# Designs tried in a protein design chat: VHH binders against q99177. Part 12

Target 1, 341 residues: q99177
Amino acid sequence: MKRGESQAPDAIFGQSRAFALSDSSVNPDVIEYLKSVRQEALRTNAISIKNHMNLQKRTRHKSSMYDDEDEGALKRHAISPSLIRLQRNVEIWVRWFNSVKATVLTNAYEFTGYEDETLDLLLLFLKNYLEDMPSKCTTVEKIISVLNQHSFPEKAEEKEENLQIDEEWAKNILVRLEKTKIDSVEDVKKVITEGDKHELVGYNQWFQYLINNEPQHTTFHEKITSKQLWVLIKYMSNTWIKEIHKKGRHYRRLQDWLFYILVHTPERVTAEYTSILRDLGKKCLELIQKKPVEAHENKITLPKEMAELNVEIPAAVENMTITELTVSVIAVNYGQKDLIE

## First folded at step 4 (VHH)

Design a2 (framework vhh_rezetamig_d1)
Fold by ESMFold2-Fast, scan of step 4:
Structure a2 (fold): chain B 341 residues (1-341), chain A 123 residues (1-123)
Amino acid sequence: as target 1 above (341 residues)
Amino acid sequence: QLQLQESGPGLVKPSETLSLTCTVSGGSISSNSYYWGWIRQPPGKGLEWIGHIYYSGRTYYNPSLENRVTISVDTSKNQFSLKLSSVTAADTAVYYCARHGIDEYTWKPFDYRGQGTLVTVSS
């Protein structure tokens, strides 16, 4: 691994952490108090569920039609079937998701040590495409000359990665190469690795991009920056999760993007970002409670790339929906369990 | 610069326990920014995540392996270890130790890996 750049964020984070420890030492009594409040909340919820069961038994065994307490007990029974289903399955669903996330992200970085090999394949494809052009301008001839100076290894290994390359990719790269001063193979590599420099701005541009493109791990490194990830989560919360839940026109593609967004959301986030996730979780919960859908009709499906990693949906989570998964992940992984209690 | 290095026997008998240790140098394992974990690659197959550990001792395991896997951390030695019990020929793989970022500053999972060590399960 020749990517020492990841050490820079670690150093910055380490400095920030050390500074924070100097400014605030958390009082152990405060932590103990917060744990006590959490335990009290869990106990209260457990008692509420227990009381619900007891009230159901009492109501079934009592035959008085004029009992105010029976009427009050029936009214106090009101936990939605959708919420009960969510509470029963949240642990299994989140454990499965966390396993999938770890597997997917592990394999996304499998080829870090083979970046040069992958890049060589991209350069070779580009070289062949340019050489096959019937009419070559001075710029194209210069690019071919530069590429001819590069030593391409004989590919006996035939590791055929799905590189998502074709003539359209080569045409787009050429447009960018024609606008860039190219003096070496490193300049060509930079154009390829930088990707499309066009920054997507606003809801309409992002929506069109998402429905017209399949989610891939590389997109979350090249096009979807940290800032843009949180913007997309807000768009999910405000509009797209509703379309996914009701099986609107683009629900399959948007579901795939939502799954990748959850996979690529960091495990530890700031309070501001937690608030954004909480808003999405609240919207999911609202949709589950107000617009329930038959689970067998609305089963989660995995993006194409996940199947290549041998990621399976076990029988235990087979009937899960993406809306249920999303609120479950937010509740458990980001400390928002009150949403589902 | 951060380096991770696996160590342990390259040959393990069926039904015995596979034991590997990862030594971390150039960085502290006692970091609240990272998990430390194990991944493996059986011959001709993709990478399989085994599990990871936080410096506090909190562990997370692949559900398919969790009944056989134990990961532990020794912050005084800057090391973490894998024990996989009841091994079979299916556990033959190259085993890597790795670091996994957990927050918005260290997003990349398994951004640093050891060189890998081949463990063969054979009588």
Scores: ipSAE 0.028, ipTM 0.533, lowest interface PAE 6.6, mean pLDDT 73

Design a20 (framework vhh_rezetamig_d1)
Fold by ESMFold2-Fast, scan of step 4:
Structure a20 (fold): chain B 341 residues (1-341), chain A 123 residues (1-123)
Amino acid sequence: as target 1 above (341 residues)
Amino acid sequence: QLQLQESGPGLVKPSETLSLTCTVSGGSISSNSYYWGWIRQPPGKGLEWIGHIYYSGRTYYNPSLENRVTISVDTSKNQFSLKLSSVTAADTAVYYCARQGIDQYTWKPFDYRGQGTLVTVSS
């Protein structure tokens, strides 16, 4: 046992580098995958550059670059109390976060496809959930009768423990089943496999979705695709982080979503994505310096799904704000330490 | 159906090398879509990622373990293996072999795991 081995586990900086393989000589399909990654990065870069130019144009009317640089140069030797607090705690805050991220992602389960055997297990879980409900409407009773027409294989009971599904999954499926005409088990299978029929578009739809729904790991694969993740990070930067920081009406739910966004953001990203994260980090730093939140009211809490993994919350983390965590993660994990110097 | 099965000694002496093999059945290891990896769970603790390998032989290791861990692949036998050197009591855990999908911009959790094998480090 060594001192380094006795420390809390850090998140693995190498976990996400698997997504961008450097060995381009391996198989044409890998080359095609890398080209698609690069094309998506270039597309996002073009959008980010355009947004950056638009923001730069907008700020030209308020102050000149020279005035900002002169003020910044004078201020670089002055350290605010909020920045001192951040500098003192950044290492342990990020180490804790990286440990939580590694733990939750390693314990998560995602189906790569729905095979007949997997579908039978999902149908069995749903049937048992519905039969155990204390109050049943006519729709629920009809769904149960449809499921009772299906013949489950004898080995299904033995494999149920390997599925990462729960009551919340069943509740979400039931909501969709209640809105769908169900005449056969095939209709139930279709609801399970097809997901939501509507893609969310734009700020208002995403905001309503986030405040009305609890974050789950499955959401980040079924509804929040890679492109949508970066759109949500931009919404956080432009609007939602300020609402979280000032403890607005929906701050607890938005804070939970931000924690999930940080967990699901890859550790290795392109320069364009780094720029998006840097903008969020700058906004967090601005909020911390202009309107520090009272530490005695700011105890960080893990979202329900993550809290169930019994991850430790050290004393140094107990009074941390999500705003302080966000800029710390961006600074340390994404090479933006100049933000906090 | 895809199945992963761990094999190797259940008892290892301190300072020796822990060696495990994973046998893959019902699917090919020679796939450009997947990494093949090792995860462990010490008693009373959460899962810890050890490392993973691509069928080309390219490896990615947990930084806390990288000086002690080696993962190798044998595509002809449809197997991959873990060697963890200089073991201590802290390496006592249930060890799982697992499959992990490759995605452009998101971390993919493991989609298949073996049943796990207990390795105890004791003199």
Scores: ipSAE 0.000, ipTM 0.297, lowest interface PAE 11.6, mean pLDDT 73

Design a21 (framework vhh_rezetamig_d1)
Fold by ESMFold2-Fast, scan of step 4:
Structure a21 (fold): chain B 341 residues (1-341), chain A 123 residues (1-123)
Amino acid sequence: as target 1 above (341 residues)
Amino acid sequence: QLQLQESGPGLVKPSETLSLTCTVSGGSISSNSYYWGWIRQPPGKGLEWIGHIYYSGRTYYNPSLENRVTISVDTSKNQFSLKLSSVTAADTAVYYCARQGIDEDTWKPFDYRGQGTLVTVSS
């Protein structure tokens, strides 16, 4: 039940997952059963909340005709062409998305564990990046000298060749290294593990960050931690999904960020978080109904980092909008199918 | 200390079932803290998650492969296994077994993996 937020890369590279000891006093099958029962109870509470909300809407329908139409238009009126399109494609679209999500998360996080080996591979990547720089200043040469004093594990070079670390990470680390007094490898390790402790606050700061920076998987461990993720989903629901849907300024960048948010949203969520996702799904439905999708105008593209994995885009999903995908994912993966039925 | 090692045939004929076993040493599979899974990398492509298993036998599969994949666990031998049916040339890849931490709120990265084993699908 504790709420933890980590904004620092040290959460990935310095903090141990080892706080979960095997329960020696209880059979592990019993623990798995108890976890299953807890998840079912949370799901039951979410269903109960949904039924309660439906009852509230029902009692309010007698007091407001416009309120009724805003919230229940799809159930009260003839089914729209946009909803028919959604219903026909939802299973294919979500299956594709789930395959993409599995592929990209596997590639993004293979080597981001909390092991000393991962840190050694990051140090090796940094060393190679700095050595390959076209122009080296005195500071860079000193950092290279310090890294050369480190004893890398056997076959570290072989493992580094298969890493998903990009040059942007190295550039960001170098900026921080240039601001820090580096006398040893331990100082370099500290800069890598302690991370960027600057926290973005509020809508305007996050909006500026998102439009000025390309989405990356590492960002969801360094800046967009658990609580920040849900704040961004609320911003998507309240403002940004509308800008994406109408193809406003920065819609392509915001669309890429939304795709990353969907990929990084946990598979199991509390009733509170289910409510947040449901609100986003409702907003997506509203936008689809007000401005229908036109065939061939909307071809989905994967964000640059994900596209590099050569993931196939089937014909069935080529003309899908991110708004349609978002409500489909929420409906199928988070138990909100009533939104599209 | 913890080490994972893949074993199985390096060559499988088209339409047959690919069968691989992962042997875990230096730690127990019988842990409520970890999933045990399979990942593959076709030549020139990115990594593809195949699926993972909890030591209780509960499995999770990549939707694109779920109709062809079976993962099983043998806690008495400290091993888990992959069976991939109806293989084609597209299944040619380096196959890795891996460990993944369990967190109910977030996806955890794989923290240990085997060296990988090349499986070629050819006559």
Scores: ipSAE 0.012, ipTM 0.468, lowest interface PAE 8.9, mean pLDDT 74

Design a22 (framework vhh_rezetamig_d1)
Fold by ESMFold2-Fast, scan of step 4:
Parts: structure tokens; C-alpha cells; sequence
Structure a22 (fold): chain B 341 residues (1-341), chain A 123 residues (1-123)
């Protein structure tokens, strides 16, 4: 205890009075609140102990239905088996997830980010394809002229002959080039490297996309921008995690998308993004506490693409649910351990 | 024109420390846009991420290796290094240094890598 240590900053010429005025306008409310919280906690603990003792000594088994409903109610109010299970397993579950994430990200994106040599070969293939077109519009001629300004490496023509790409790729690139202002070879490179970034808008479009398409690593590079990733996490928090938890009509597909979202969520995030993740974690905690699900029936499964990387689910992880994994990952990997304390 | 080149002993004895250095040419390591990292490929297996470092010195490690791994950066030499302690035959692999982009807090693929260097753990 540090009685008498909380003094006004400098008791000279009004500074003590100014500090005391600030303290009296803010600190009394805070102190009263903290005292109220402590008394509530003590009352709750005393009542929980008293109720537990009364249930054990004075009986509920003499006249109550021996159904699991009464047992579940007791555990939910006096003991949280879901939270105990979470606390016991969080370290093992997150360690497993982190190893899966590292394996998936390393193998799925093995230097496919267009090294300069590969990009030069793609540019040469595109140039040759366009030059071989039987009729050329003004736009095609402009693109050819831009590509002719690029300096290709020695023997690029030899290496281009070994490149296994088809004319359909070139046709798709051309469609996007025609919709883009092209003034330099850098503009062409950008179109090639960025892919089709068509943006879905709003909840209904994203929901339909997710239920109709399997998650793939390339989708998170080509279609799901950083902005859209966080929008999807908000949709998970507000609506989809509840659907997954209750095993609704689309729960398997949404579970797979949630797993991919967690894998593709970066290790470095801003405070604003941490807040979004915290909201999802809080929602997961609410669901596991209010609507516990049988672990034996609700095993997490790896999405199809990730399972092909020969990642095993160890016995210690087998009965984990996606809701439990999600709050565990958020708590441990994003500094929100107070959620599961 | 960015190039990454691994260097270090190709043979390490069991229980010793594996040390590799990556020299970056054609670009500066002192960039707030990139992580610099190490990955490896054991014979006949897929790639395994080891860890990465920011030019400030902040590190991130694969949990499976974190108790044995240290990655450091030397901005004055435009280099970053890997130390893996207590090696066993299971650490025999081709080791690559690589660059990874940072964009609005979302993950980006590795866009450049070294040629790789084979490290054999053997007596």
C-alpha cells in the first residue's frame, strides 16, 4: 500500500488545486467503480460457493429430474468446463496451428511472385502472341510498341520456347490491358502481376461467393485484398461464426474459409485490426460458453488443399472445434490473452 | 536486379551450431516494406519456413524451431544471418534466404530468394 503517495503535482501556487480539481472530477468516479466491481466479484464468489455447498449438501437429487440439463446449468453458472478445456489446450492448439500456417504459406507461395526473369519471359510470350494476331486494333499496336521498348535478357527467346503457358492466358491478359491505361512496360507488368482483382461488394455477394467456391491460397493473393480480408473477418464476427458453431446449412464451407482467413491473417497488424480480431475472439468465447458443442462430434477438419500438404492432426488436437481454435489464435498470436486468462 | 546469396559451411557436426549469412545486392535491406527470412528444404520434402527479420531487428520464428533459431541483421553490411543450434541429421537441407513483402498488415508471398546452399549434418 502507498498511502499519502498520491499527491497533487507540485503544491505551489495553484498547481495542487488544479490537480486536485482534476482528480475530484475523474478519480472519485473511477475509484467508486473499482470498489463496486470488487464488491460484486466478492458477492458473486460467495454466492457461488454457497450455492455449490447447498446443491451438494441440501440436495437437488431428491426431487429434480436427473437430466443433464440440471447438470449443465450447474456447470455453466458455477464452473465453466468450456473455459477450463480452452485454458488446458490453448498452448497445444496454437502451436499446432502455427506449424500448419508456416507449412501452408511456405509451400503454397513458393516464389511464384514473378521473379524478373519469369516476368520477362511472360512479357516476351505476350509480345509474340500479339504480333501473331491476324488483325490488330490501335490498342494492340500500342501495347506491342510498349513491349518493344523493353530490353529482354540474352537467350530470352530460347527460354520462352520452354515456358508452358497457353494462348488463353494471353487473351485474358489482353482483356485487362484494354481496360487499363498503358503508357510503359511497367504498366503491362503491373497488369500481369496483379491479376483480376474484381471486387465483390457487400455481404450478399461475399456470402454467395464463399458458399459456392472452395477456399484456395491463390484467392487470398488475387481476389481477397487486405481491405477485403478485414471485411470478411467482420462478417465472421457478426454472422458467420454463429452459423459455423451451430452447424448450420453451410457450416463446413464457412469453417474452411475461416481456417484460410486465420492462416492468411498477418503476424504484424495495426491496433485497429487487433480490435477487429478481439471482437471475433469475444464472439467465439460467448458462443462456447452459452452454447457448448459436443467435441466428440464436432472435430475440426483441414481444408482439402491444406490436407494435401501431408499435415497431420495429432491426437491432442483431434477434438478441437474451429470456434475454440479461433479464440485461441487471437488470444495467443495477437496479444489478447486476457480473453482466456 | 535484387540478388540474395547464401554463404556458410556446407558441413556441420551433430550438436554444433549451423551458421549461414545472406548477402543482399542490388537493393537495401533497410526498408520498412520487407521482411528478410530463411527457409529450407530437406531432401525429398517440401519447404519449411524457419523465420524472418525486420531491418529493425524484430524477429519471427517457426514455433517448431524457435528454441534453436536466431536470426540477426547487419544493415551496415547489407546482410542477415541464421544460427541454428544443436543440429541433428534432420537439419540436413538446402537452405534459402528470401525476401517477403509487407502490405497494410496483410501477408505477401516471398518474391525473391537465393540459389540455396546445401548444409549436411554429419560427423
Amino acid sequence: as target 1 above (341 residues)
Amino acid sequence: QLQLQESGPGLVKPSETLSLTCTVSGGSISSNSYYWGWIRQPPGKGLEWIGHIYYSGRTYYNPSLENRVTISVDTSKNQFSLKLSSVTAADTAVYYCARQGIDEGTWKPFDYRGQGTLVTVSS
Scores: ipSAE 0.000, ipTM 0.359, lowest interface PAE 10.4, mean pLDDT 72

Design a23 (framework vhh_rezetamig_d1)
Fold by ESMFold2-Fast, scan of step 4:
Structure a23 (fold): chain B 341 residues (1-341), chain A 123 residues (1-123)
Amino acid sequence: as target 1 above (341 residues)
Amino acid sequence: QLQLQESGPGLVKPSETLSLTCTVSGGSISSNSYYWGWIRQPPGKGLEWIGHIYYSGRTYYNPSLENRVTISVDTSKNQFSLKLSSVTAADTAVYYCARQGIDESTWKPFDYRGQGTLVTVSS
């Protein structure tokens, strides 16, 4: 990732890595520190305004002729408990999210970037899955025969366990293999690497797909391309985030998909795409302020694959909601910090 | 029998980098079954996880410390190391190196731990 892991304010000059130097005249660590200082200043100012407002209320009887106007003006500067909670935790929540994102994307890239090593693991899992099938058609037997001609590395069995490839992936690959003429292991590799070419079109098809399927990192390489990702973000903004926030039908599944969408949203985006993200962030702010939900009931849980990759969840993250995380990520990672000011 | 031993300076000045090394003996660090990590305990407080590393070099860090911490592994020396930059008095603690199983069903985070080394941040 592009972050300056070991960079500190006192060591900003001199030793900075090429990526940090070329992308910004100011290190990301310094920018994040300055954002933290701004958030702390805002919290301090909010507390001061609130204390002044409380003092005004206590002396109201003696200044009634001017108190109502003055108190009204002061109340406009006070921030809601939900926004105070958000401002206090935004940096910690986003840092945790960024660490999960880095871990997930590193694992996801093994399926696409390290073709020889990862592909051998996928082929081994597929072979074992097919061999364990209780009833085998001619096509399945042909595929097994082809896979038996392939030489697997000595460490493949142990790496397969660590990779956590599952039965659902194998079932999806088999459907595609049954529609393809397989004469060699290279044909199987091609099916695995090419992905599903059938595009879902429109709100209803995407909604049905999302509620009926568990999100996986491979889906974002094979089915949810860049174009579809932004369409899904618009659907989240217009409809699904409200359903998630109120704990409607399918909220757990939609929440998992939203988390995956946030993970797979590119780090660098155009102004147009930033506007789309800003709209989602605004909707999240509206929801947390107008219809607060008990955090202990709506606390975020990691999707299945991501939970398996993360060892420890900090206490500060424990009661975070997906709505709070979404606006936090948009504000900090996409330069929309004014949303939470 | 597996043993983990911390080593490094016991005194670090504020704003400097805290550097510790863990030497593993009686077992190989090049194991696909374990993570190798660092935890600390400030005086009068509970244990805090700092981070861990897989023998491949893949790292996982406590988000609260992420911008200051770097963990590295040297499989040829059977060692792994911690660097924590820009230290303050709040970083004064007993630092432990530890081995963690990758079994996600395990509620015991460490099956082996070093004896610990006290690091004091003071002028």
Scores: ipSAE 0.000, ipTM 0.110, lowest interface PAE 18.7, mean pLDDT 70

Design a24 (framework vhh_rezetamig_d1)
Fold by ESMFold2-Fast, scan of step 4:
Structure a24 (fold): chain B 341 residues (1-341), chain A 123 residues (1-123)
Amino acid sequence: as target 1 above (341 residues)
Amino acid sequence: QLQLQESGPGLVKPSETLSLTCTVSGGSISSNSYYWGWIRQPPGKGLEWIGHIYYSGRTYYNPSLENRVTISVDTSKNQFSLKLSSVTAADTAVYYCARQGIDEETWKPFDYRGQGTLVTVSS
């Protein structure tokens, strides 16, 4: 009889793995290390859960210090039809959103990583593009000279097939290179890895930008960096969510931007950023309680870029408002479930 | 040179389990810098993220597929696998295995993928 057949039907946890780990030919130190890694993984999960619980408690405490909790006490104990609708649908709405977010981000950032190997491939593509130009100005010639000083990996051409780049990317990078002082290959790398350096400042500049420009995933890489994202979330909380909810003049464009903001908000955030999200969630709750959603009149729509991916809006989700989605996402994904009980 | 290659049956009957394996060559799957994942593209539709795994065995799944999907890793064979249970015609797609950089604050792009394998769900 041979022990250790590869086929072990109904073997919980894979008998082959358990048998291999118990094999006397395996170094005991390796077995101890694997057990340690498993224990560390379990400990890390437990600490993460505890940290999320602590962040939630701290966020509630900090929110209470800055917001008048007593003003909301009666409202929190009075269960409105709008709150019941929210509580009933929050799980379905957030699961749908998380599925859309994963699909959208996979399409938006597919194969464009700026790791050293990818960066070398981008530099090689740019060099080849510039060298093939029919006429070259002094700036282009200087950039080519700088790139010629860089040592490209052998067989870099073999990996170009894995990059979704084209002449349009190179043209856009060249425009940025032409307006930047380039003295070394490191300057070129900086232009490739950094977004547009024209920083919008203040409420009015951002508001005008948002209403006049269609949201795109590239904007969140190039212009709306981490710092600017949180500023925009504050503007949503203070002003724009109310305009969206009441269907004001620019509600469709602002709604699209809010959906992009939710998609591009990181999964793990600091206590300070959790507080900012909680404030937005509180504002959303206030709005839906003051002006109840008409169940058959308000239909969520995906922004154009996301709709082109043929992601479907199920019947259970289609009557949801962006205001209800926003507080649901904040409550479930960022540990603020107390907002909806 | 890093290469990922999908393998598995191209035809699966409705209600059965779709099973695919990704073989990684030219690099080690036991890297602390990367997730290893599965994405799919139904005919005429965009890409859908299925899930990813860390070499330690820690998994993250698309919530819409969570109850049907299992991803596993075998570091000794430098492979990772996908099992998708209770398949329907909606699961007909080109399936890709892919590598993804780890960043705690942002979604990282997939920097390498296999050629893709068409899986058709039909009787």
Scores: ipSAE 0.012, ipTM 0.458, lowest interface PAE 8.7, mean pLDDT 73

Design a25 (framework vhh_rezetamig_d1)
Fold by ESMFold2-Fast, scan of step 4:
Order: sequence, then C-alpha cells, then structure tokens
Structure a25 (fold): chain B 341 residues (1-341), chain A 123 residues (1-123)
Amino acid sequence: as target 1 above (341 residues)
Amino acid sequence: QLQLQESGPGLVKPSETLSLTCTVSGGSISSNSYYWGWIRQPPGKGLEWIGHIYYSGRTYYNPSLENRVTISVDTSKNQFSLKLSSVTAADTAVYYCARQGIDEPTWKPFDYRGQGTLVTVSS
C-alpha cells in the first residue's frame, strides 16, 4: 500500500444494465463507493493470505491458498465479522430492498383503515383494559357485555396476550364511547375506526397503534404525516430497534413497521432528517457489533401486504436481519457510507 | 454440476492485449448471488486477484491492475471475459476464472474455479 496514493478507481461508475433498474432510487456513485470498500477488503485479505502462506514455508500447508488452516490466521487481521458481513452483502440487500420499494410504491391500494384481524385485536385490548378497571360504571359494564358477545379468532387472542395496556389510548376511546349509544360490537368498531381518523400524539399512543395494527401503505398516506414519520424514526432509534434486535416483546410487529417506515421514507431529505437517519444507522451498527444475533433467529420477512406482490427473496436476503438492512439502506440510500467503511 | 472453462491464446506479445473468455456451464451467470472473476498465478508465486464482475455489468478491479484491466459479461452466451492491456513478461501466469458468492466469508472469495490456462508473454 502506498501512502497518500488514491485508491479511487478511474472508471466511470455510471449506469448499470437494465437488470439493475431496482437501484434507480439509489445514487450509483454511493453504491460503487461501498463496492470499492468491499473490493479493498477482499484485496487486503488476499494479500494477508499470501503473506501467511509465505510465513508457512517450512510446513508446506500451501497446497491451496484458501485452505482451512488459513481461515484462523486470516481472522486475526480481518475487520469485525459483522462488518465484513455488512460490506459483502450491502449491495444485494439494498438492491433487493429498492426493488421491493419501487414495486410497492408503484401499486395503489384501496383505503381499508384497519383489517378485520387488526380491529379484532384492538377490541380485545379494549376489553382487557375495561375489565382491569378498579371501578366500573354502568356504561363500562354495558360495553364489556357487548364485547363478550363478539367471537374473537384464536390468532387475535394469542396476539392480545403480548399486548401492554396503554391507558391514554383506552381512556380516549372510552370518553368517545361514553358519548355514543352502544348497542352492538359494530358500534364499538365504528368508534375505534373514527378515533383512528384523529392524529395520534406521543410515544404511548403510537406504540399501542403500531403493536395493535398491521402496517399498510394507506396508513402512511392517510394517518402518518411527514412530521410523524420522523418522530417514529426517532422512537425506533431510541427504543424500538434495540427490542427488535434482541427479539424482545412485539419484535415481529415492530420489524414490519420498521420495514414500512424504510419504504415510505422519502428519497431526498433535508440535512436535519439525514441527521435523524444517521443516528438510527449508528444505533443499528452499535447493536450489530455489541450483540450479534444468529441470522436464522431474527430473519427478515416481508410484511403481509408486500408479500402479496410476489416479490422474490434471494438467498443472500433470507438470512438478513432488519437491523443489518436498516443500516445498509441508510448508508447507501442516504449518503452515510462512512458508517460501514 | 457447475463448470468454468478458460479459453484464449497461450502466447501474447509484449505491449499487446491479453484476451481470455470463461464459459460457464451447469449454472446461470445471470444470478444476483454471485460475482464472476479472474485470478492468476505467476510461476513460483502466489495467487493474485485481478477483478470480478456482477451480472449487471458492474466491475471491480485490483487497484494495482485497474488501469489495464477490463472485464465484461455476455449473459446470452453465459460467458465473461478478461482483457489485460500493455502486457509485459511479468504478466506471464496461469489464469483462472472463478465464481465468488456474495454471502461467503470475505477471505474465501472462490467457491468454483476453472482448471486454469497458461498465458506466456514473449516475443
């Protein structure tokens, strides 16, 4: 290696062939820069292999440059295994993600508000909250009796077991229910659905909404404003990404929401918003380095709505974690390539 | 079973361009999971990575050779090629084409390799 000599390639890293149209939302120069970082890592490892083989002249364990005996020696001079994994896969992971993003954003969806399954989950949450109240008025008892007559599917009951009570959301719904004549579960459903038309405020309301609702594209157009999107990204950075990474409570639902947040984050953002994304990327990198998780324990899965678009999942993506995808997307799509170099 | 086979002239004159083709059989080169590359071994020396290409046409070259190397891919023929310009006696080597998995460890860049072809640079 020559000091002060540029390692930058002279080649023009312009347009890829038609097959790489999935990269259209990403700056090609950024992708090529990250590939250059991987290229340097590969070259450095090749040089290290050569040096180690030269040092082993007496043993004659040089029948193959990439023998198992060289594996341990190479690890002594390699960068973190987690960073090597990021550097090797960042191109494929982000290309796949950009393909999914382009596909889903091109499609239009009818506004549904809530899916039946999600609405049932909210009804179960409300029922449990009301039943846990230390003092019940006649109206509360009437609502509980109506909810007890509703047939909940087994899956919704399993999901409810994992819920945390959000007093603020439930109190707001109860206030609306007390002002409405409730004769059936359909009346309760209407109040909940109309309540969702109101802007959610604060960590507790958003957390309960996210864990109780399947993410949908319409939610990001009808309910989540630009301001709220960035607030949710801050919540991810400060709290939720850590819970996802360690497979904590609600990790699967939060993982799905994070995927939607990444899809719906604008391609071009201000310096202030870039800083917010960088903080999330730094947190992801910290988690990957401090607490590596076996890939098969926290595999990424496409959210239900996106899976219906029949998007192919390549082998390299099957073992990817959402934490790894998140830092990769931030680094490549938002010009934060120094995070993974 | 995947097989890679090098082809091209075994003798190249100094200052001319060395041109080799790798034919892939038993597998598709149009895969987003692999890089396709070239490595060489000069007589009595270790292996040297030359560069690799992605099926999209994106290339990555050894910085030491970057200004002399061009790698290209022809997905319709399931082939990829190497051109090394301004050759000298130092470019005399056995040249191998190889496949590299993107999800493999960085220190193991090759999961399949051709049998190699000797290229001598001489007048």
Scores: ipSAE 0.000, ipTM 0.091, lowest interface PAE 23.1, mean pLDDT 70

Design a26 (framework vhh_rezetamig_d1)
Fold by ESMFold2-Fast, scan of step 4:
Structure a26 (fold): chain B 341 residues (1-341), chain A 123 residues (1-123)
Amino acid sequence: as target 1 above (341 residues)
Amino acid sequence: QLQLQESGPGLVKPSETLSLTCTVSGGSISSNSYYWGWIRQPPGKGLEWIGHIYYSGRTYYNPSLENRVTISVDTSKNQFSLKLSSVTAADTAVYYCARQGIDENTWKPFDYRGQGTLVTVSS
């Protein structure tokens, strides 16, 4: 009656068990047809916007056809070993990435906050984390006391073993709990459910946040909105991808953030967003050609959270670098194959 | 109401082939609107996507498993199946069959899953 025989739990289950596929991960004829129709509609709208903007600008003296031919000729004369390596591996690299994206997105539903069961598991994880802390201030002790008054299901401990959350999530929640008046479990639930409301503004604030925090699924649902995602991609293109490629001071952390940004970049892209991705792809290609990567020294590493999701780097992609992956994903998943042809 | 049910041996010996079947009821597998797929969860680990099939027989596999995985569909029985060859202890997991819709304007998540079946790889 209340649970097993109701249609509402089945509907809620279906909604919370979200698992999405990218444009290039699975393409049967029907999807390709529907995708082409959608892309044509988006292209028509983008062209209309471009034409409107061009009303205030001078028209080009050359046709795009001649410009494309000149660019193609230059590419053929300037083919580097790095570009040949990229061309040979792009399909294998993107296929692997798309499978990782599918796995990550499949697990994202565990952090929805819309299900009471998921929330109980998060509360249990938080309780265990706080209980294991070496130094417990009065605030931490009060939170533990509040959580101990909550009735946890008997199955919760078994399910917690398989829940993909880490100590950084708990640490971040604790910072917010310390700034909030906590009198009941409902107050704790509110802090967990209500995302971090502090908005980061500008390059310096985002840079400090990224280098001081490990990427997590919850961050992309609570703090990095669609609007902020595109801002971060611009920062990657303009500044951070160069630091990653040359292995600067924060390259490992920035690489982890770039990987998560690629995973969470949506499949539906307007011409304006495609242009932003194309700029990043061009920058990656420039870096690869100017300073070729050493296969064994520059191989990609995965964020800790992804390793816990059984994501492995197979031999076929073991020597891939993040800059090579980034341009490959942009070229294949976002219709920019001319960048690498 | 759509229902998916996994079936197959719960115990498989190392080096042998793991074989599971998903029986679909309350809906037709012969639909141009859906993919049918397999997902697994090893003990203490997250969910891993194995692969999908379209009712036409077109398949897409996780690259880390593609040399060992075969997914097939039998529209006459309204079933689809998973075969995973050369199994090891690492293949011990709860296996789920699932459905994913297709939409003109957006990519759909998995909307239905079976209850899951535990497969243990042990001698």
Scores: ipSAE 0.012, ipTM 0.424, lowest interface PAE 9.0, mean pLDDT 73

